VH-VL binders against Protein-tyrosine-phosphatase MKP1 (MKP1). Designs and how they scored, part 31

Target 1, 143 residues: Protein-tyrosine-phosphatase MKP1 (MKP1), of Arabidopsis thaliana (Mouse-ear cress) (q9c5s1r149to291)
Amino acid sequence: ECSKVADHIYVGGDAVAKDKSILKNNGITHILNCVGFICPEYFKSDFCYRSLWLQDSPSEDITSILYDVFDYFEDVREQSGRIFVHCCQGVSRSTSLVIAYLMWREGQSFDDAFQYVKSARGIADPNMGFACQLLQCQKRVHA
Below, E stands for the ipSAE of ESMFold2; O stands for the ipSAE of ESMFold2 at other seeds; V2 stands for 0.75 times the mean of E and O plus 0.25 times the DockQ between their complexes.

## First folded at step 19 (VH-VL; framework fv_unasnemab)

Design y1 (from x2 with heavy chain N104H; at its last look DockQ between E and O 0.96; V2 from the best seeds 0.75)
Fold by ESMFold2, look of step 22:
Structure y1 (fold): chain C 143 residues (1-143), chain A 121 residues (1-121), chain B 107 residues (1-107)
Amino acid sequence: as target 1 above (143 residues)
Amino acid sequence: EVQLVESGGGLVQPGRSLRLSCTASGFTFSGSWMDWVRQAPGKGLEWVAEIRNKKEYYYTYYAESVKGRFTISRDDSKSIVYLQMNSLRTEDTALYYCARLFYHEWYMDVWGKGTTVTVSS
Amino acid sequence: DIQMTQSPSSVSASVGDRVTITCRASQSVSSYLNWYQQKPGKAPKLLIYYASNLQSGVPSRFSGSGSGTDFTLTISSLQPEDFASYFCQQGYSTPLTFGGGTKVEME
């Protein structure tokens, strides 16, 4: 369903992305669509959208976009908004970006941030490539 | 003092064009979303158009009744919102308000006094 | 589009009266319901946002309640400056839509 991970960050899959009532009842103002060619922006005039084009593949490089994603999450927080971050299933791509953000913002290790996200969303399961990338970038994310 | 002042209304014939202006003061205009709302004589309020800020790429949205005929635009350096109205019809006759929209709860907290557009042959 | 139905269309009332205005949406708008006051020849003025929050500078005699489809605006003790028209507006879905208005008149 729609999993609250931080005061301004919610995570889910396409089923929630299609459901305006769930989004509005959670006070969502912004939507980060990780899978722009797969899922459309369902309610363009009712929310603020940003789309990314990530494959759920171990070879997909997510580290190159992390700073832009962090800046966007911070912009939403500074505006007192709430962002819904989604991919198809809300398992790998969207959760990986949120894990990375918690590592950066809270100074958590990958393992601690992953456990925190998993406690809020039990199906969170970044693919091995994403997990490896976040582990290798742990020092840079904390910087 | 937060203020919106509309201008450019008048009497025009059907099929003609008119441009409304809305000058803003007393707030950070460039960060705001701006809307036009109209009220026909003796009728209720009707939302017409919206333009978002630069962070939202200046996206524009229109009521179905005005799509293809009206264009909303803005000049952040002058703090002005425009409504270009082409191919005017008699049913476009109304008092036109500009308003500042707050997008969290979708309310209009600042309104101008409006400018009257009359479309009559 | 979400239709907003206001009732009554007009109210004749005296200073000191309690006035209640109702707004009904054709489908749930959650709490995305706002109230405005408008006097003749003047700009609309926001009174209540998100069903029940008073806008800054609005007297506490104004209150809003409701959720889903049914909402009310209440003036607990009508003052001379409260004779005006009142409009509800849903903010749940574009296009934004307004109620037809309620005119509060001096008896």
Scores: ipSAE 0.700, ipTM 0.888, lowest interface PAE 1.5, mean pLDDT 92
Fold by ESMFold2 at other seeds, look of step 20:
Structure y1 (fold): chain C 143 residues (1-143), chain A 121 residues (1-121), chain B 107 residues (1-107)
Amino acid sequence: as target 1 above (143 residues)
Amino acid sequence: EVQLVESGGGLVQPGRSLRLSCTASGFTFSGSWMDWVRQAPGKGLEWVAEIRNKKEYYYTYYAESVKGRFTISRDDSKSIVYLQMNSLRTEDTALYYCARLFYHEWYMDVWGKGTTVTVSS
Amino acid sequence: DIQMTQSPSSVSASVGDRVTITCRASQSVSSYLNWYQQKPGKAPKLLIYYASNLQSGVPSRFSGSGSGTDFTLTISSLQPEDFASYFCQQGYSTPLTFGGGTKVEME
């Protein structure tokens, strides 16, 4: 399932990431692959790719990469592009980055951003470590 | 005024090399993706090569018919895209166009006038 | 590679005629289908992008339709400046590929 969370942000899992027709039908221009060690860049010549190497573990540090991810999301938005953000399941890693972005861009609390993402993608469920990290960075996030 | 102007075409023998240049003006060249498309005499259009912008690390892509023989490159400070054509064959004879690609819908909205390459003994 | 087949290869028409050109892809290209006009001795000019969107500055007598594998370019009332060749191009998959062209000429 390819879930639209914002005008320029779509979220899903590996099943969507390897289906060019779904990506093209949704007008995807950019792909953020959160699991570069596991999933390849399936259509490198047809999209703009960026890869991250995140584990779905409470001990994985996502805070250190957040501002790079925000800059990339903003770059896509300023170009009027559409970014597909994925991990394996589209549950924890990819949704955590999108939640963080909404906190930063829209000034939302973690709870509000999480509920917004969950309303668009019902299986969204950041692991406990990611949730804790996003709560900690709530004061640091900027619009 | 948005313009693309190709140069460097000519008559060359098979096996020789030639470098085409395309000079851009009137738009932000450094942010654009640039393609080469060729048209053999009396024939249709064939996509040849593409170079992406700096944000995309200047990645390059080629048609299979030219892969390994042609190299696309760019110089953003001069607003020029190049096509280095090595090991030329008679089937490379064509009018070569430089074009600006818009990557959302993958169309070419700005084309140069073209430069002619003739490969014959 | 996605092969693009245009028909007819040529059409003889008069000013005021409705002209229809078709383009068929060897596999689905969704709506990633663009149309170009090329006059003798000139570079191609973009007319239609993403199957049906009219490029800025292109007269409204031009229209595009279709999705998947079958696409149509229509000129509702041919004008003298419309005698030219027309090419489709798929943007779904690299390598980008063009149809063989349709020459619209005065009868």
Scores: ipSAE 0.699, ipTM 0.889, lowest interface PAE 1.6, mean pLDDT 92
ESMFold2, look of step 19: ipSAE 0.699; ipTM 0.885
ESMFold2 (binder alone), look of step 19: mean pLDDT 94; pTM 0.951
ESMFold2 at other seeds, look of step 19: ipSAE 0.686; ipTM 0.888
ESMFold2, look of step 20: ipSAE 0.684; ipTM 0.886
ESMFold2 (binder alone), look of step 20: mean pLDDT 94; pTM 0.950
ESMFold2 (binder alone), look of step 22: mean pLDDT 94; pTM 0.952
ESMFold2 at other seeds, look of step 22: ipSAE 0.667; ipTM 0.877
ESMFold2, look of step 23: ipSAE 0.679; ipTM 0.883
ESMFold2 (binder alone), look of step 23: mean pLDDT 94; pTM 0.951
ESMFold2 at other seeds, look of step 23: ipSAE 0.684; ipTM 0.886

Design y2 (from y1 with heavy chain K55R; at its last look DockQ between E and O 0.97; V2 from the best seeds 0.76)
Fold by ESMFold2, look of step 19:
Structure y2 (fold): chain C 143 residues (1-143), chain A 121 residues (1-121), chain B 107 residues (1-107)
Amino acid sequence: as target 1 above (143 residues)
Amino acid sequence: EVQLVESGGGLVQPGRSLRLSCTASGFTFSGSWMDWVRQAPGKGLEWVAEIRNKREYYYTYYAESVKGRFTISRDDSKSIVYLQMNSLRTEDTALYYCARLFYHEWYMDVWGKGTTVTVSS
Amino acid sequence: DIQMTQSPSSVSASVGDRVTITCRASQSVSSYLNWYQQKPGKAPKLLIYYASNLQSGVPSRFSGSGSGTDFTLTISSLQPEDFASYFCQQGYSTPLTFGGGTKVEME
């Protein structure tokens, strides 16, 4: 399932990442592959790809890359593009990055951003480590 | 005024090389994706090659008929895209157009006038 | 590769006529279908993009429709400057491919 979370942001798993018709029907121009070690860039000549190499582990540090991800989401928005953000199941890694972006961009608390993303994608469920890291960022981002 | 001007065409023997140039003006060239499209005499259009911008690491893509023989490149400081054509064949004979590609819907909104390449023994 | 088939290959028409040109893709291209006009000795000119969007500066007598595999370009009232060849092009999958063209000629 390809879940629209914001005007320029869509979220899903590997099943959608492998389906060109779903991507094209949603007007996707850019793809952020959170799991570059596991999933290849399936349609490299048909989209603009960026890959990250994140594990779905509470010990994985996502805070170090957040502002690079935010800059990329903003760059896609400024180009009037649509970015599809995916991991394997579209549950933890991809949704965590989008939750963080909404916290930063919209000034939302983690809980509000999470609820917003979960309303668009019901299986969204950041792992405990990601959730803790985003809660820590909440105070820093709002300061 | 947005403009593309191709040059470098001519008559060459099979097996020889030729380099086409396309000079751009009137738009932010460095942010654009650029394509080459050719049209054999009395025939339809055939996509040949594409080079993306710096954001896309200058990635290049080629039609199967020209892979390994043609190389697309660009010089953003001069606003020029090039097509290096090696090992030319008679079936490469065509009018070669330079075009600006808009990658959202994959259309070509600006075309040059073309430059003619004739490959004849 | 996605093959694009245009029909008819040529049409004879008079000024004022309604002209319809069809384009069929060998597989679905969603709405990624663009139309170009090409006059003799000239470069192609974009008319319609994304199946139905009129390019800036193109007269409103041109319109496009369709999705999936079947698309049409319509000229509602042919003008003298519209005698030209017309090409469709799919933007769904690389390599980009063009239809064989339809020549619109004076009757």
Scores: ipSAE 0.692, ipTM 0.890, lowest interface PAE 1.7, mean pLDDT 92
Fold by ESMFold2 at other seeds, look of step 19:
Structure y2 (fold): chain C 143 residues (1-143), chain A 121 residues (1-121), chain B 107 residues (1-107)
Amino acid sequence: as target 1 above (143 residues)
Amino acid sequence: EVQLVESGGGLVQPGRSLRLSCTASGFTFSGSWMDWVRQAPGKGLEWVAEIRNKREYYYTYYAESVKGRFTISRDDSKSIVYLQMNSLRTEDTALYYCARLFYHEWYMDVWGKGTTVTVSS
Amino acid sequence: DIQMTQSPSSVSASVGDRVTITCRASQSVSSYLNWYQQKPGKAPKLLIYYASNLQSGVPSRFSGSGSGTDFTLTISSLQPEDFASYFCQQGYSTPLTFGGGTKVEME
């Protein structure tokens, strides 16, 4: 399932990440692989890849990388590209980064951004640590 | 005026090396992906190599027929793309084109006139 | 690798004729299919990208259609400058591959 969350942002899991047809049919140009130690860059010569090495653990610190991720999402948007953001299941790691981006870009609260992402991708469910981290940095992200 | 101009072709014996150059003008070269495509006499077009821009870490990709023998590189300060061709074979004989690739739809919108490489003993 | 098969290999036509050229891919390439024109001694020139989009500066008598595996290039009314070779190219998967070409020549 490849979920469109914004004009330039799509979210999914490993099943979509390894299906070139789905990616190409959605016009994907860029892929953000949140789980580089688990999932390889399946089509490295056919897309623009960036990899992160995030664990789905409450102790994993995602706040340290948020502005680098935001810059990358904005770079893709400015190039008129479409980015597919994925982890293993497309539930916690990938959705947390997209929620954070919507908080920053749209000025939404964590709750509003989460509900927006969940309406586009019903299985979205950041782990408790990610949710707490985004709530704690909400005022910084809105700046 | 957007242009690509290839140079460095010639007649060489099998096993020898050549370096092709492609000089770009009239566009922002540093932001572009650049490809080499060749056309053997009386044959169709064959994609050879690609080098991406700095944002893409200058990643390079090669056709299987040239992998390990050819090296694509670029100098953004001079707006030049190079193709170093080692261990040349008779089947490498072709007109070599430099092209600018647009990666959204993977088309080549700017081509040079090509430079001829002939490999014969 | 995705093989691209063009038909016909050549066509004889007169000025004013409608000419169609077919390109078939060995597997689906979605709409990632581009068309080029090449005149003798000249570099290829992009005509159509992404199956049906006309490149800037290309006359409207050229059009492209198709998706998946079967694509066509149509020249609605041949002009003298259209006698050339035409190549399709898939952009779906690396390595990028080209059709064998279709030579459009004067009858």
Scores: ipSAE 0.687, ipTM 0.888, lowest interface PAE 1.6, mean pLDDT 92
ESMFold2 (binder alone), look of step 19: mean pLDDT 94; pTM 0.952

Design y3 (from x5 with heavy chain S57W; at its last look DockQ between E and O 0.99; V2 from the best seeds 0.75)
Fold by ESMFold2, look of step 19:
Structure y3 (fold): chain C 143 residues (1-143), chain A 121 residues (1-121), chain B 107 residues (1-107)
Amino acid sequence: as target 1 above (143 residues)
Amino acid sequence: EVQLVESGGGLVQPGRSLRLSCTASGFTFSGSWMDWVRQAPGKGLEWVAEIRNKKEWYYTYYAESVKGRFTISRDDSKSIVYLQMNSLRTEDTALYYCARLFYHEWYMDVWGKGTTVTVSS
Amino acid sequence: DIQMTQSPSSVSASVGDRVTITCRASQSVSSYLNWYQQKPGKAPKLLIYYASNLQSGVPSRFSGSGSGTDFTLTISSLQPEDFASYFCQQGYSTPLTFGGGTKVEME
């Protein structure tokens, strides 16, 4: 349901995003909503929200936003906050951003970061376009 | 030393306006969330309003009892929080505290001494 | 809104007594429950946050416990400076709400 990937990063789908008790019980302070076209900011006054408007499509370009997302994750970590990253199912869009972050933050290859996220959230499955984009840019991200 | 000092209270007739100020010192004001809490004479505490920092787009939130009448704002360059109180009612009579909110556990760890607002005919 | 009910409204106690104050929320607030002390004519002072964590500089005779809807503040051995009013406050949901207070008075 709500998968802890790192001390400050949790991942899930819309079902968790609209359940305040799960979010509060996990100490969530920030929410990154990857699907602003579909899901509203359910509890705007009780959390810090950021929304992205990503489609789960191989043609969707995620590399252009990665450093803005990394900066946001780092802001949350430096303030000792906890961020919940979600899309509809918590499978592709949200997990792809977290995989990219681990590649950047920990210096991991795409494969290692993906396996790490998958061990925490077994349904993690970036679409082929996201996977290809992250694999192609991994040396650029490791700086 | 971390400090909050409120000012601008006074005696005012119903329907009139007042502006409260809260001057902060001793901490990074621009990164903090700031709240107003009031306490009517001999009564408990009532949360009134909150303003977030720049990273949170200075979002503001209000208790239903003051929504539409009160406006919270801030000036980060001067480290001041304001509470503009319009259409004052006798039930707004209270000691008004400025407080720093810590948003992880939603507690107020720094309070000013308060400024008194009396709304009376 | 989440209603916070404190019990008792007041207690008469002597120095050295154990004092227990209860706070009940109208719905679960998880562990988002904070306790404040307020002496007459002074601003509230944070004692305990997130149900059980002592704020820096608060004496260890203060403790908090509970989760969900039922919370307790305990003063293990009352001192003269502890005669004051005590308020709980939930941080689970906006609007933030406070209990009605418990006045601890000298017997």
Scores: ipSAE 0.659, ipTM 0.883, lowest interface PAE 1.8, mean pLDDT 92
Fold by ESMFold2 at other seeds, look of step 19:
Structure y3 (fold): chain C 143 residues (1-143), chain A 121 residues (1-121), chain B 107 residues (1-107)
Amino acid sequence: as target 1 above (143 residues)
Amino acid sequence: EVQLVESGGGLVQPGRSLRLSCTASGFTFSGSWMDWVRQAPGKGLEWVAEIRNKKEWYYTYYAESVKGRFTISRDDSKSIVYLQMNSLRTEDTALYYCARLFYHEWYMDVWGKGTTVTVSS
Amino acid sequence: DIQMTQSPSSVSASVGDRVTITCRASQSVSSYLNWYQQKPGKAPKLLIYYASNLQSGVPSRFSGSGSGTDFTLTISSLQPEDFASYFCQQGYSTPLTFGGGTKVEME
């Protein structure tokens, strides 16, 4: 299932990442692959790809890459593009990055951003380490 | 005025090389994707090559018919895109256009007038 | 690769006529279908993008329709400057491919 979270942001799992027709029908121009060691860039010549190498582990540090991810989301928005953000299941890694972006861009608390993403994608469930990291950097990303 | 101007075409024998140039003006060249498209005499259009912008790491893509023989490149400081054509064959004979590619819907909204390449003994 | 088949290959028409050109893709291209006009000795000019969107500066007598595999370019009332060749192009999948063209010529 491809979940629209913002005008320029879509979230899903590997099943959608493999399906060019779903991606094209949603007007996707960019793909952020959170799991570059696991999932290939399925349609390299047809989209703009960026890959990250995140584990779905409480000990994985996502805060070090957040502002690079925010810059990329903003670049896509400024070009009027649409970005599909995925991991394997579209549950933890991809949703955590989108939650962080909404906290930064919209000035939302972690809880509000998480509820917003969850309303668009009901299976959204960041692992506890990611949730803790986003809570700890909440003031830093809002300022 | 948005404009693309190609140069470097000519008559060459099979196996020889040519380098085409395309000079852009009137738009932000460094942010654009650029393509080459060719048209054989009396025939339709064939996509040849594409080079993306810096944000896309200048990735290049080629039609299978030219892969390994042609190289697309760009110089953002001069607003020029190049097509280096090696090991030319008679079937490469065509009018070569450069074009600006808009990647959302994958259309070419600005075309040059083209430069003619004739490969003949 | 996605093959694009245009028909007819040529059409003879008079000023004021309605002209319809079709383009068929070998597989679905969604709405990623663009139309170009090419006058003799000139470069192609974009007319329609994404099946039905009129490019800036193109007269409203041009329209595009279709999705999936079957697409149509219509000129509602042919003008003298519209005698040209017309090409479709799919933007769904690389390599980008063009139809063989349709020559619209004076009757």
Scores: ipSAE 0.673, ipTM 0.884, lowest interface PAE 1.8, mean pLDDT 92
ESMFold2 (binder alone), look of step 19: mean pLDDT 94; pTM 0.953

Design y4 (from x5 with light chain Y50W; at its last look DockQ between E and O 0.86; V2 from the best seeds 0.00; counts 0 for: pae O 3.1 > 2)
Fold by ESMFold2, look of step 19:
Structure y4 (fold): chain C 143 residues (1-143), chain A 121 residues (1-121), chain B 107 residues (1-107)
Amino acid sequence: as target 1 above (143 residues)
Amino acid sequence: EVQLVESGGGLVQPGRSLRLSCTASGFTFSGSWMDWVRQAPGKGLEWVAEIRNKKESYYTYYAESVKGRFTISRDDSKSIVYLQMNSLRTEDTALYYCARLFYHEWYMDVWGKGTTVTVSS
Amino acid sequence: DIQMTQSPSSVSASVGDRVTITCRASQSVSSYLNWYQQKPGKAPKLLIYWASNLQSGVPSRFSGSGSGTDFTLTISSLQPEDFASYFCQQGYSTPLTFGGGTKVEME
């Protein structure tokens, strides 16, 4: 399903990422593909793509890319666009990046941002490593 | 005042080349997506080519009828978009417009006045 | 490519008439349907985007409706400056494609 988390942010998995009608019906303009080595940019000529190469592993370091991701989300918001953020299942990688953004942009704790994302997308479940990284970075991303 | 001004049209023989220019003013050209659209005499509009902005790596896309013969490019320092037209054919005869594309709903909100290309022996 | 079929190809009408122009897509374009006006010797001008949103500065007598494959442009009370050609254009998929046009001319 294409889950709306914020006015400009939608989250899902590969099933939505390869369905142009769902993306177009939700007014998606930008796509952040968290799994560029697995999922292609299915409709490159019809959307604006950015790809990341994240593993769904507790040892994958997501903190090094957070501010680049925040800049991208802000670019989309400033242009009144809508970004679809996806990984394979829309459970861990994509939701972790959105949680981090809400922590940064809204000043929310990890727990509050996670509950907010989970209320919009019930299967949201960052892996233990991502959750730990975001908890450790909580003060830094609030800066 | 937001403005697009095309130039470089003319009469040319089949098989020859021509370069069109479109000069932009009154907006941040480097952040815009730019398209070429043509209109043959007494006919409708046909999309020709598009070039994205710097953030989108200047990706280019072409109508199948011109792919391999036409090249769209831009010079952000001069606020100019170009259309290099090689191997021209009589069916390329048209009024050529440049336009600014708004990529949310994929409409063209600013159009130039056009420049005429006539391909005839 | 998505083909856009526009009807009628021309309309003879008088000032004050209600004019309706239709546009049909060969496949669903959702609401990615835009309308342009083109006066003789002039560039096209955007009237309506996203099927029904009126562009800034366009008179309220213009309206658009539809979604999916079937769309209409309506001029509720034709004015002298509305004699022109009208084109629909889908923005759902590249290549962007236009309808064949409808010429609205004085009867």
Scores: ipSAE 0.525, ipTM 0.844, lowest interface PAE 2.6, mean pLDDT 92
Fold by ESMFold2 at other seeds, look of step 19:
Structure y4 (fold): chain C 143 residues (1-143), chain A 121 residues (1-121), chain B 107 residues (1-107)
Amino acid sequence: as target 1 above (143 residues)
Amino acid sequence: EVQLVESGGGLVQPGRSLRLSCTASGFTFSGSWMDWVRQAPGKGLEWVAEIRNKKESYYTYYAESVKGRFTISRDDSKSIVYLQMNSLRTEDTALYYCARLFYHEWYMDVWGKGTTVTVSS
Amino acid sequence: DIQMTQSPSSVSASVGDRVTITCRASQSVSSYLNWYQQKPGKAPKLLIYWASNLQSGVPSRFSGSGSGTDFTLTISSLQPEDFASYFCQQGYSTPLTFGGGTKVEME
């Protein structure tokens, strides 16, 4: 339900995003809401929020925001925080950003990063446009 | 040394206003979250207000007992936190502390000695 | 709001005694429970954060334990400088709330 992908990164859907006890019991300090036009910031005073406005559409461009997202993930790690990254179901938008981060941070190919995330969260399934974008920018996104 | 020094307390009549100041030194003030906590005579501690840093857009939060009457603010260039207290009531009589919150970890690692506010007719 | 109940309200003890103070939350606060010491006329001082972590410079005779709703602060061998008031605070949910305090006094 709340999937740990890295020491500081957790992934899930709206059901977890609106459950304070799950978030607090996992030590979550920061929340990246990929779907700001759909899901509100449920516990604004109890966490640090960032919102993005991504559609789960093959035509949605995620490449333009990747380094801002990487900087945010690194800021959380440096503060010894734990970030919960979510969209509606934790399948496409949130997992795509985490896959991209692993490609950048760990030097993994798209396929290896995807399998890593999928082993932690079996329903991970970036839409075809996101997968294509990450494959196309694989050389550019590696650290 | 790390210090927080409150000032601006005093005796005031109900319905009037008072502004408290908290001057910080010895640490990077602009990166800190800052809180006000009060202690009524012979009673326990009550959280009053919080202001986050610039990274968190200076968001402010208030206890229900003071919402709409008190305003917390900060001036990072002067390293000062303010508490503007309007429409004061006798129930607001307390020793007011300024505290540094260890930001998203929710404990207060530095406190001032407090400033006394007395609200009486 | 999460209500914090401390017991006892006061303790009469001698130097060398083991003192145990309890704090109970009205709902789970996970491990987000902190302990402070306050002496008359002085600012509160952080002792324990996140239930069991000793703040830098705090003597090892202080320890904290618990999770969920029930927490304890223990002073293993009371020293003269430990006569003070102690209070817990939950950091799980805003508004942050404090226990009513426990006064540890001589004899």
Scores: ipSAE 0.451, ipTM 0.824, lowest interface PAE 3.1, mean pLDDT 90
ESMFold2 (binder alone), look of step 19: mean pLDDT 93; pTM 0.942

